# Ledger of designs, part 19: miniprotein binders against o43075

Target 1, 293 residues: o43075
Amino acid sequence: MNALNKIPFTRALYHFSRFRSFTTSGWIMSGHNKWSKIKHKKSANDQARSLQIGKLSQGIILAVRQEGANPELNMRLATLLESAKKISMPKSGIENAINRGLGTAGSEGSQVHFIEYEAMHPSGVGLIVEAVTDNRARAASSIKHILRNHGASLSTVKFLFSKKGKVEVNLPPEKRDSMKFEDVLDDAIEAGAEDIVNRPKEYIDEEDEGEFLILTEPSSLNQVAHHFRSKNYEIKDSRLIHIPLEETAIDVPAKDSVREDIQKLIDDLYENEDVMFIHLSILNSHFLPILDE
Short names: E, the ipSAE of ESMFold2; O, the ipSAE of OpenDDE; V2, 0.75 times the mean of E and O plus 0.25 times the DockQ between their complexes.

## First folded at step 12 (miniprotein)

Design L2 (at its last look DockQ between E and O 0.01; V2 from the best seeds 0.00; counts 0 for: pae E 3.2 > 1.5, placed apart)
Fold by ESMFold2, look of step 12:
Structure L2 (fold): chain B 293 residues (1-293), chain A 101 residues (1-101)
Amino acid sequence: as target 1 above (293 residues)
Amino acid sequence: SPEEISRLLDKIWELYERVMKLRDEVFKLQREGVSPEEAREIYDEVRRLYEEILRLIDEVERLQKEGLSPEEARELRKRIQELEDKVRQLEEKLRELRTQS
């Protein structure tokens, strides 16, 4: 039903207003984003480049497993291939990652395991840690060790989240000066999106994140992503995510040391080669950094 | 041996994944109309399995530090097999409930 899929104007305005409520505090780092953690290392360092290639390979495997190997139909894969080009990832490595994704389409039966670890931080903030690994015991032990070092422990927390589709976009290059938020909102409504958030550029990593974050029902992800592609938007990311439920999300004060403690935890987790994504039960953490500048 | 400990942990963490999937499936069945009483009973069993899995992980990690005797390995393998049997039983029960709904 179109009525069920439309973003009410009041909800869109509320989300934008919530974002502006945070703009009085500066933001110093985007600390929970997998790519932002990789960017903190020098790109010329052989070890840092090896880590980037490894995580990019994992991303390609996952994207292909979920959406297939055709970049015209799989926006996440298309974005990952562009990133691979930027770091000069060998073509053979790209082909290997695609083939590994294809080898077990529709099942977890391959040697590559896709695992979600659920944990609770002592502050009451829940975490979902997504991992991709060929060595289950190593990944699990490493992640559990990192969690323990920060006082967190394995705990069931998925009830604190909702699964949604996320499409991150920038305006079409030819329309960048002429389009406004309301035009993007109209396109989102036409596509069947659930929500839209406009993020100021100082709060995003423009290399890897889009200015507009569009939320969808999981089943609508491809439809919405395809619609924005058909309108020539630049697609920065397209995938399923866990977002904090507003009813139970923690609204930790911006300067509370808890946010710094959690930032250190997610930094350490992202240094682990098997960790892909981390989701937090902190209010608005799916589109805002958890630390203010 | 270190190789045996690695195999034990791999199996226990596989069971962790299956138990978390069971948790997700029971919530889905509850939304599809299985009685709240049945859903609660299954969830309680899933919680018991989850807690046993965490205890097994802690025990194996402790023995990794102290050394694993052949008798301890045998007992751990037995507990893991019993746990897997319970997980399999619950997986089948949910499958049956899904087809009846």
Scores: ipSAE 0.436, ipTM 0.800, lowest interface PAE 3.2, mean pLDDT 77
Fold by OpenDDE base, look of step 12:
Formats: C-alpha cells, structure tokens, sequence
Structure L2 (fold): chain B 293 residues (1-293), chain A 101 residues (1-101)
C-alpha cells in the first residue's frame, strides 16, 4: 500500500485518527477495516424482500411528499424508482406509494410521518435514527425497545452532526477505464459541490467500482445531482444526511465486542419496518455503506 | 524526547487542518466566479501539501519507534517550517483569487 493511502491510526497520534482522506485513498483505517461494512443482512428470504419493498414504498412516499412526483426533477424519487425496478416491486405498489406521497390516496390516507430519534450508545456513539411511519406510537415503542436492548438511551445528539447533501454517483461502465478521479473532481467543482470522496475499494463491492460520494450544502443537493446527471453519471442516491462533526466524532471502537454490539444495534434497527436510515457519530461513518439499498 | 515528538505532531496537525481548510475552500471557488481550471490548479497544489504532511507523519512515526536524535528533530522542524511557508503562500494565493473574481 502506498504510504499516501495511510491515515495514521496510532494511539500516540490520536489527533491523526481524525485525518480524512484528501481524495479517497486515505480512508483505509488499517486497523478498523472490519467495521467498514455495516453488513445489512441481505436476507435473501421473502421476509427480507417484503421489508425492502416496504422501505422503498415509504421512501417513495417521503420523496414525493418532499419534492413532488416527477422523477426528472426529483432525483431521490428517480433513484428509488430504479431500486424498486431492480427488486421487481409491483407497479401497483409504486403507484400507491406515489399517490400516498401526493396525498391523493383514498380514505385510508394515514398520514406518513418522518421522525428522527436521537440516542446515545454506552460506547459514546450518538445515533440519529430516521423513521418513516404511518404509526408514530408503534415506531416510537419499537425503536425505543431496540435501543434499550443494546443499552442505548434517548439523548439529544444532533449537535454532533452537520446536515449535508449527499449524491452517490457512478461512472458509466464505458467511462470507468477512461475517467480519472481528477475528471470527477472537475465535475464536482463545476457543480458547486462541497466535497468529493471515492469510496475505498474495501467498502465497495467490485460491481460498484467507480462510485463517488459528492457532498453538498443542503440547498445545493438537487443542483449538484442534476449536474452530475447531465454529465451522464449514474445517480445511485441523492439525500440529505447527518455528517459527524470532526471535533466531536468518536473513533471506531477499538474493542471488537463494542463494534459487534453497535453493529447488532444497527442491524436490529434496520430490521424495523419504519427505520429508513441511521447516522452515527463515528468519524467518517457517513462514507460507510449503511444502507445496502 | 517524547515531548519533542509531541510538539512536532501538534505542528503537523495544525498544518493538516490548514491544508484541509484550503481543500474545502477550493470547492467554493467556482461558486465565487473562479474558473474551473484555476480551481483545479489550486487543488493540485493543496494535494501536494497533503501528501507532504503524510510523509512527515510517516517519518515521525518511524522516529518515535527508533528514537529521535537532536539532528533528526532539527531536520523535521526545518521540513515543517518549509511546509508551513508553502501553506501560507497557498492561502495567500487563494485570497488573491477570491478578490479577483
């Protein structure tokens, strides 16, 4: 490994554990790579598929509610529709989700709610759990139960985060060999992005080679997403996220037992039908694939 | 001495923070009316500084294990000072570009 790809992670260099990669090559925290994959149990079973369809449905509802039902204008919706297509989600389910987002769905128009639950794990990891639910009381009870089972408690933690836009882009397969990071950087600069990160290869399946994370100001998210689309990038995702503040973010826990406990907490939360996304106050955790869409 | 290593690392950290700030500012240049080409040139300079910081860190880590002689400490202080001068120059260049846009 080229020395230039090393972020020094020694106890003696505690401050340097907070080094971020200049590009992407430096993200290899050599000692903590095991935590790089928040393994969503891709349970290949019917239950997992049902859960995935449910989450996509809720995502579509929310996306439509926030930015309308036009996929040409709503990049989040466009990505969700492509994901729905990939898993062969029934058209009727997609249409129903869109209609619910528009508020035009018939008499059972149970209002879908977006809720953020804030919690602190005993390790000092703060969590923001995004939920989309038609039943606030159920969601609250279920999420609190999961948190409690892992010793986590409700606590204000938003102050540990900065809200940003994130656009996940892939190079077209035909350009993967010809385009360099520098070319993507030029496009990001032109788009008015705030940052660009190539996901470390250790975090990406071989199929996702050429994936870049573009960070934006929240107000610039749609503009940046459209710019990359206009340049023939594949937009994999476009969303607002909570990024851990470098000043207060904690390192990846050194103890395997603690990492395993946090992973189980995340897994249990993602198994909940109402949970859409989880943010952690772990340094650079926002670059980790938390949602295996 | 362990104290000298600590001082060197603190200085390297300071320079890292400044370089990362410069990096973040490059992304703002386009929105401020600076040409993409000029923004890219600045970015490349910032990247070189970052790479130099990484080399310094590697060297300090090596010397922490092997021991730091007074001569090696002097050389590291010199390299850090040279890096600081480059960082200052780039910070000024960035300010100039913003005033011209």
Amino acid sequence: as target 1 above (293 residues)
Amino acid sequence: SPEEISRLLDKIWELYERVMKLRDEVFKLQREGVSPEEAREIYDEVRRLYEEILRLIDEVERLQKEGLSPEEARELRKRIQELEDKVRQLEEKLRELRTQS
Scores: ipSAE 0.064, ipTM 0.528, lowest interface PAE 2.1, mean pLDDT 77
ESMFold2 (binder alone), look of step 12: mean pLDDT 82; pTM 0.809

Design L3 (at its last look DockQ between E and O 0.81; V2 from the best seeds 0.00; counts 0 for: pae E 9.4 > 1.5)
Fold by ESMFold2, look of step 12:
Structure L3 (fold): chain B 293 residues (1-293), chain A 101 residues (1-101)
Amino acid sequence: as target 1 above (293 residues)
Amino acid sequence: SPEEISRLLDKIWELYERVMKLRDEVLQLEREGVSPEEATELEDEVRRLMEEIYRLIDEVERLQKEGLSPEEARELRKRIQELEDKVRQLEEKLRDLRKQS
């Protein structure tokens, strides 16, 4: 018999239990959008605003390259444009980012490259570092330098992950008091999602992150995102991610020295101008933002 | 020279991007039902290409520290060309397999 494409109630309860346990232990998880971290930590600083604009620009370039420049068809782009409006990103900067994503800026400068660097930390934790750069040699040199300073090295690690779609949503404001998890689960099943996680409200930034993280097959990402939008959910993020395979994922509790080592590495990598996202082969690392305290 | 090292790395990472696309295409063909023997051969070819790419990156960085001689530059360019030829062969093989499917 073929497997059903529904998400059973028992699987949803399993994820809630593990998610809550991780939250109480204070785990650091990565693979989440760096915009919310930068906005929260550095929003009052001129350097922080410049970095935030740069990272939004990179996000727009990537979204346009992957799905085109029409926000009605490209949910990730629509979300990024809303974020750009909130921080008053100059219209000329937005248009330049869109043109670079389309490739129309090639007559004026270097082509933009989208690269995934694979690396292994001595602890056995694998990393996938997504970068956007106009200079491969510079990006590779700087990222490898950061990795080496932390004892990590370039290595084939993609086999430790599976590629999935991620849609992060908040409930419609008018239904926030009346909708339950079971209602969101039903909507996820109708959309054809593979999984759903309700993240603790205390560790999300409601401006940039969603309470509910929906996992999809890569090919179903836009279908699932449009389904939730059609039901008036607020879409906070929609993109492809790498999630750790359960059989090889490392369990890193908050009190282990490996956690501190990995956090330092992640922080250094995210300070690099070319780095967009980091994925870790740490159990459940795709569920929470990186803690910044 | 820094410019020559940069040029070598740029070519190597361009080939990396092409091999990553080939890995994705092999995975798609496996879903479409190529034989298990053929699937294993394709995965092995991609794996070997990835390993050579990482070896080349390490070698170029080592030579960046030591200084790149003209002889070493010629050897690296030959290895990179051989790698590109293998990538082209696999790209052609996958195109042929898609037409047979």
Scores: ipSAE 0.011, ipTM 0.443, lowest interface PAE 9.4, mean pLDDT 75
Fold by OpenDDE base, look of step 12:
Parts: structure tokens; C-alpha cells; sequence
Structure L3 (fold): chain B 293 residues (1-293), chain A 101 residues (1-101)
């Protein structure tokens, strides 16, 4: 199949139009942007910083465990290291995380586990909660307690999602004024991506002008990320995600109370030290800014 | 004992992780051109395993609050073992399917 047929231009435009329609519900953005707000808050809050460092540490451990300790080959690790640098994470903490990911640090009791909790909210919104923990029983108890406090229960919901790769890229600084969406689309097609969307300016910080989200087949994630890096794009994020299926995805809840309840659930989950990421069966929710870890 | 409940939960969550891997493997096989019928059967089996895992989690958490009798502990260990055997069988089935592709 000709690489040209992977991303119909019409689909890219459709996703762009979907982004514009999503602008009306800034509420999910607040949950997913809680960390961006923590970034912007010169948060004198030692607790928020500690939580952020902890999550970055867990992310580094997981990234190293999955793809190795070389940032040149492991794009997820590279992005996490840049995030760690931005928040001035101690070098010793980064080194310890890498070593734990390699299995070279700590006694037999320091094994890190990746777990996805599946839950259903009373509104009909399905959740996948990604967690990284050294204690499965603790993580399970804590996350389930949070879910129950919001009326959510453990339930099989992955059937509401498709697993995809996501690469978040910025234009090369030298090309930000000259490159068009069509040029990035051509690079995405060449890379073997499945889809591309331009993130609307309202969802990005001024520093993040020219952000694009590239969707890939899970097996193509690393290839696509490396291709964009070779073209001098800034790789902001590279991860596997769960995209809500259009056939079963729920629209953003119309009732303010329901949105508030889901937002509180998301917020409480992200306050948990083991929680890395949350996927929602809400239509287009996967286009929302990922919490800059 | 709280320690027994912790051990049971750890084992259940181990099985959960194994089933999640199986799910990813099923999705991969679908992409590799396994028959839609076989893919559906495998997905249904994965779903049934996950449902049993969630039931076990709920039960163990209930018993964590109420207390765990020796009889309840024995029954849970039995159900967990039966689940582990089913997970193992599915792992073997998927391994065999991959060798044939």
C-alpha cells in the first residue's frame, strides 16, 4: 500500500476540525493541564514538586525498562529527561531512576510494575488509569478507593479504546515561521504515521507554537518518532495511548455537575503518586494536552 | 491475616498484568492477519479473565474489611489457582498461534 494512502488529507483536516469543536469544553483540559498549571505556578509547594519528581522518576524507570537507557534510541526517555531538566530534578534522582529501570539498583523488593486499571464512571465514561508502582496491593487499594469515592467501579472498558502511538512534535525553531501544516503532513506520511493533527493555539502555551500530534500504529511509534527527530523536529512526547473509539465514545457531558464530578475524579487520581496517565472514553479526549510529566 | 490478603492481592494483580499482556498480543495478532473469528474468540476469553479478576479484587477487598476466615482464604486461593491455570492456557495458545503465523 502506497505510503500516500495512510493519511488522507481529508482525515487530517477532519481532525483539525474536531480540535476546533473541542474548544468549548475547557473543563477536561483543566484536569489534564493540572500539571501544566503546576509548571506555570512557580509552585512554592514542595509537595507538588515532590509529586512531580516522583512521577518523572517512575516514568523514567518504566521507559528504561521498556526501551533501554539510551536516550538516542529511547525517545520516551529523552522526553522525560528533558522534562526532568526543566524542573531541575536532582541528577542523583535521574540516575537512580535509570538504574532501577535497568534492574541494577535495589534489593529484590524494588521491582516496578506497570498496571492499567479499567473503570466505569456512573456517567458512562470509561477510564483507563495507568499506574507505575513497586507495590501492587497498595496501588490497587488507593486507586480503587479514589474510584469508589466518585462512584466509579472497576470494569472492563478497553473495548471502548484503540491502542495507538502518539508523537507530539514542535517545529524546528528555525522553521516555525516558514513551515506549513502541509509540510508536516508530508513528513508524517513519509514517517509512516496514521494521522496528524495540529493542536489549536488555545491548548498550547505560547512557548509551544507549532505543535503537532502524530498518531501511529503502536509498532510504528519509535520509527515515526525517530523520523521526526531526524528532520530536526523537537519531540515533546512519545508514548502509547488509548484512543476512544468513535462508535462508542461519549460526548463531553452536557451537565456541569457531571463534568465537575469527572474532573474531581481525574484530579484525585492524578494526586496519587502511582498514577501516570488517565485515558477517558470521551470523544476526542486524547487530543487534550497530556500532562507534561 | 492482613499479610494473607496482601499476598492474595499481589497474586491477583500479577494475573491482571499477564492478562493485559495477552490482550496486547491479541491485538497484535489481529494486525498480523489472524482470522476475525479467532481474534473475537481470543478477545472474549481475555474479557472473561478480566471479569473474573475484577470479581476477585472486589471479594478480597470486601474480606479485607470484614476479616478473612481460613475457609474463605482457602477458597480464594483455589479460585486464584484456577484463574492462573486459565491464564497459562491462553498464554500457551497465543504462543502456538504466533509460531504458526
Amino acid sequence: as target 1 above (293 residues)
Amino acid sequence: SPEEISRLLDKIWELYERVMKLRDEVLQLEREGVSPEEATELEDEVRRLMEEIYRLIDEVERLQKEGLSPEEARELRKRIQELEDKVRQLEEKLRDLRKQS
Scores: ipSAE 0.200, ipTM 0.633, lowest interface PAE 2.2, mean pLDDT 78
ESMFold2 (binder alone), look of step 12: mean pLDDT 84; pTM 0.834

Design L4 (at its last look DockQ between E and O 0.76; V2 from the best seeds 0.00; counts 0 for: pae E 6.7 > 1.5)
Fold by OpenDDE base, look of step 12:
Structure L4 (fold): chain B 293 residues (1-293), chain A 101 residues (1-101)
Amino acid sequence: as target 1 above (293 residues)
Amino acid sequence: SPEEISRLLDKIWELYERVQKLRDEIYKLDREGVSPEEATQLEDEVRRLMEEIYRLIDEVERLQKEGLSPEEARELRKRIQELEDKVRQLEEKLRELRTQS
């Protein structure tokens, strides 16, 4: 009478249907790292590169503050460091970012702040804008100006979201041809993940074949990320995100003009140096990749 | 003075950050199954504080354009202090909830 393997599926596992239909909206949706968008801007413009380096620096600062300076333990930091290498970020800049994250940066160490700005667009789309800044008032003024240019205003919208962990993984190169979704699903279950989504192929660069988005409880994020790493998955990203609640989430706007306005708002926000990430109260927006324009 | 407005805004945004931290901690408690009814009440209080913060930001930014009188500055300082007191009370309640779990 083997009373064994009732893994207590905590109530949380049932809320995410393993097979969500992704709406292909061909626009930049929430859930994108600001630096990922810049990676695809072909413009080798020194300004774009400077902005990218700045955003990576801010990301490193934040990652170190949240989970420490050890990239073996801090998966988010590890991914940011790899991104920094890919763009040839100066070592001194990386070291400075780490030191600022540790609070050990020398005399000019302006305290860096993580701030989530909440806004409502006239379409009814709620936004959470994550920013990392050394000047709260400046960042707020700049972000509020961008919001106003699109008719958006500061508003409480966080109640439209659930905070979750997100781990973005690639299959081990040696298993890309042999590993099935079911195998990745089993690994996600074993890791204690809540949900797993395969990105639609139309949103994945050929180089990124075999990308999976794993959703976790926020407290399980690091455990899940380490579990996938231990199974030789490539960890592309590991972060906390805001997922739109299904009961209050808005569908992708049907009107092109509204989608275009929201896209411009997102673009203008991502051009701001302090902005790190944007969450939208659009259904399934957290699964949509940054469309590399 | 422009300097006074800047100081007021800095204080408001400090409180904003504290309230955001409170919200994150409340979400953690709710997920841990610690007193779901109290967690819901705290979430509602946090939401009300956030709404007040946004109102204060809008008011201070309006006054930044129009000019800030000494009387308006005094009233804003008072409202900010009242907000800070409420934030401290919530931080204390949250600590008490954590010690009881």
Scores: ipSAE 0.458, ipTM 0.792, lowest interface PAE 1.3, mean pLDDT 79
Fold by ESMFold2, look of step 12:
Structure L4 (fold): chain B 293 residues (1-293), chain A 101 residues (1-101)
Amino acid sequence: as target 1 above (293 residues)
Amino acid sequence: SPEEISRLLDKIWELYERVQKLRDEIYKLDREGVSPEEATQLEDEVRRLMEEIYRLIDEVERLQKEGLSPEEARELRKRIQELEDKVRQLEEKLRELRTQS
């Protein structure tokens, strides 16, 4: 048996040939984290702060429902709690969100619903809109209305994406001058990661964005995140995402009006109180913005 | 009645949520030892359910403009119930496949 053709480890290393390092200009702003940008720009505004707290609360609810309330075991929850601390979210709000995730809180006994809305923009770009809501009718009506205002329609688009785990990291502070991509690659391989992407430094804009994006199988997310934590990396984010499949991803020119139209759509969606994350079938949109600046 | 249209849409979106959860379970089964052919068949079933959901949404929206007759409401409730039955059948099928792996 030929070792290179038959060895699973060699096939795994072949998949790591998808690792990338970017310094190019003209890429668009990352649309799937826009609520974090609202936080940075409008954090002193009472209405913007209320929206930020609401979305963070719903993120905590979801993370607790999925993996429990122990931050030692639930890295997604741990990173969300760090974000809550940074914006001074009231402890009572955090406790309420955790209890709702466990099912021990709430008036009316209303369940929190996680819903992914699938849509197609006239440009051919698919969207997955993740929402967390205690009112399905309100969420569906609002999101459908926003989609229609931009010419988008509900459509099956999940086949354009692959579900992955994502760990966003910064280098350990003491090793910042000495570590290179190859060092992070070695750590990613040791962690059992599937892929690694080096985000261009000019595009690190959100609190949940790091210098490196580590892709994992969904079941390996916490394992990989813990490995990087054990190596003293700063963990910026740890969650499940949808990444565009390369064979069907759209490569829309950076200055084309289509990208501006899509940016306006995702801006409107992110201002909706139920919307958490938006994923686009645009090439490299999981780590680069859809607009240059 | 606008409340009946809202109730129909609420039920359709509930079924949407359940089908999305099924897609997540199919993804996990594909990793845990179900054959690629079985995974493809399950994904096809989910796609057909999603397409019916979108057709129902379009029909309810169209009927919203002209008002919903009692006969039209009964027909839509029947189609939604048939869809829910299919969703329940697939939910049970995936549960059984998970215990067999």
Scores: ipSAE 0.079, ipTM 0.557, lowest interface PAE 6.7, mean pLDDT 76
ESMFold2 (binder alone), look of step 12: mean pLDDT 82; pTM 0.801

Design L5 (at its last look DockQ between E and O 0.01; V2 from the best seeds 0.00; counts 0 for: pae O 12.4 > 1.5, placed apart)
Fold by OpenDDE base, look of step 12:
Structure L5 (fold): chain B 293 residues (1-293), chain A 83 residues (1-83)
Amino acid sequence: as target 1 above (293 residues)
Amino acid sequence: SPEEISRLLDKIWELYERVMKLRDEGVSPEEVRRLYEEILRLYDEVERLQKEGLSPEEARELRKRIQELEDKVRQLEEKLRQS
């Protein structure tokens, strides 16, 4: 389907479903991306920093396992390495993560596992919880406990999603005032992207002005990411995601208590060391901005 | 009344549009966010009361909160006109 026929979903997300889009934008303040929580966490206490380092380590392991250890070819890895530098992650920790991803780390060869837990919340929201762990039993026990505490149960929910690539890009500061959305759209079309979304300024820090979300076919993810990089965009993230199918996705729950329950579930899951990413079967949830509390 | 709920929702929407315009006109993301969050709180409250019923007292309180928010938005709009 030609990208030209998709109204940039951001304007649609924020304007078409008047109050739906309005509520969608505000209630999931932490989003489903743990990296955003890492970025926006105001008080880096030692515990928070430790958790961040741990999650970056796991991310590096997974990225290396999926696409190799070359950051020139693995855009996800490149992004994670930059994030690791920004938080001053120890070089030894980065090297260890890379080696673990390659399966070459140490004598005890604790195999790192990628696991997707599928669950259904009582509200009808399906969840895919991505975890990276060296201890499957621990991860399963802890994640199931969190799910149960929020009334969620294990259930097959992948059928509610389509797998896509997602590239998060920023304009260079020097281009933020000169480049229009149309220019970025043209670049996205040229790259072979499926869709593009501009994040509203109200949901991003000044440092993140000019942030765009680009959706791709899974096989095109790296190509699109490289294309934007070649055009001097800052690549903030590059990953495969599960996008809720429009046909089966539910609206953002209208009941405040239900939204709060889902938010608490997401927060509790992201506090877990093994949890990497959470996908929700909420319509357009993959575009939800992260609001700093 | 359903009519009062409708009026409140319309006013909340109007404020949302004005805040989005302020964003486009260069108001700080932080201030826009604060206003937006207040709009969301008002919306959620009105939506709740649409289901539960709206008393005259609740309606007066909501109108007051909306007016306070409108005053803030107006002050920002005026500052931008003077800049």
Scores: ipSAE 0.005, ipTM 0.207, lowest interface PAE 12.4, mean pLDDT 76
Fold by ESMFold2, look of step 12:
Structure L5 (fold): chain B 293 residues (1-293), chain A 83 residues (1-83)
Amino acid sequence: as target 1 above (293 residues)
Amino acid sequence: SPEEISRLLDKIWELYERVMKLRDEGVSPEEVRRLYEEILRLYDEVERLQKEGLSPEEARELRKRIQELEDKVRQLEEKLRQS
């Protein structure tokens, strides 16, 4: 009579099986080197913090523009404010970002623009680059330039992806010793989530603070996030993403020059002040790094 | 002038955003695809002329093509609102 548990349960089992198979492959073999790479990113704290503040400002502006300035009604904003507190983002910066989002929400033709650039890398990997900018021409020219430097070009690739909501959570601190994956899975099913992924601990850093990644239909994102918050989970991230369709996603071999070039392309794009998020048509790229060296 | 080039590029990428939204809504897929391709050609021409210099005649021709493109985009956007 009720088919809802069939669909989420089937998808959860599929991803759960894939996760375990993936962790016994190449990613596990290079665990020590993975930890060194994570430490390197964190040791560049001043540069990383400045970039994080900039990206958080972009995120706050977008979240306020789309769903308003009330964190009780806007889970995306609530999550971003918690992240801002964690890195001690100045209150004046937070207030400025909120005010810019409110000003944009109240006027047409504002200079804050939210753009998705679609591109193709020569390897066949598609990219969706989300940008937030006050200057469309600058953003487009710089992003196109970065793409060209890596042999990539603007091309329609959205058909390689599915739009989903993503909620990243950690277990409630007081229940960390008493809760298991099966309990989180049950909570995800109850919330109406589409899928759940348990990210291997060696791949968790400040960028992926959540141990559990919950996938939702886009319209269910806030409802699912609220459900986990009501169960006292720590919400690490809550936003819309593009996940690669399994049928067309690329599996890029480790230590291949193509994989290194893609990682460099991503790094160059994230150094751009206008770039907010990048999505790739690479298997499991929504929860694992594409390069583990 | 640099200000004129910047204004042309801003309009081209505004139209890019509008065409991609029309594509996502499924409005007239083949016409939208043609508009997308024309937008990229216009960008490439403006980029080339930015490096080589933009004459008044070339600027006038680019504005005409951009206006014609925007008129087509507006018609498709109106079709979406009325369906």
Scores: ipSAE 0.451, ipTM 0.815, lowest interface PAE 2.6, mean pLDDT 76
ESMFold2 (binder alone), look of step 12: mean pLDDT 86; pTM 0.839

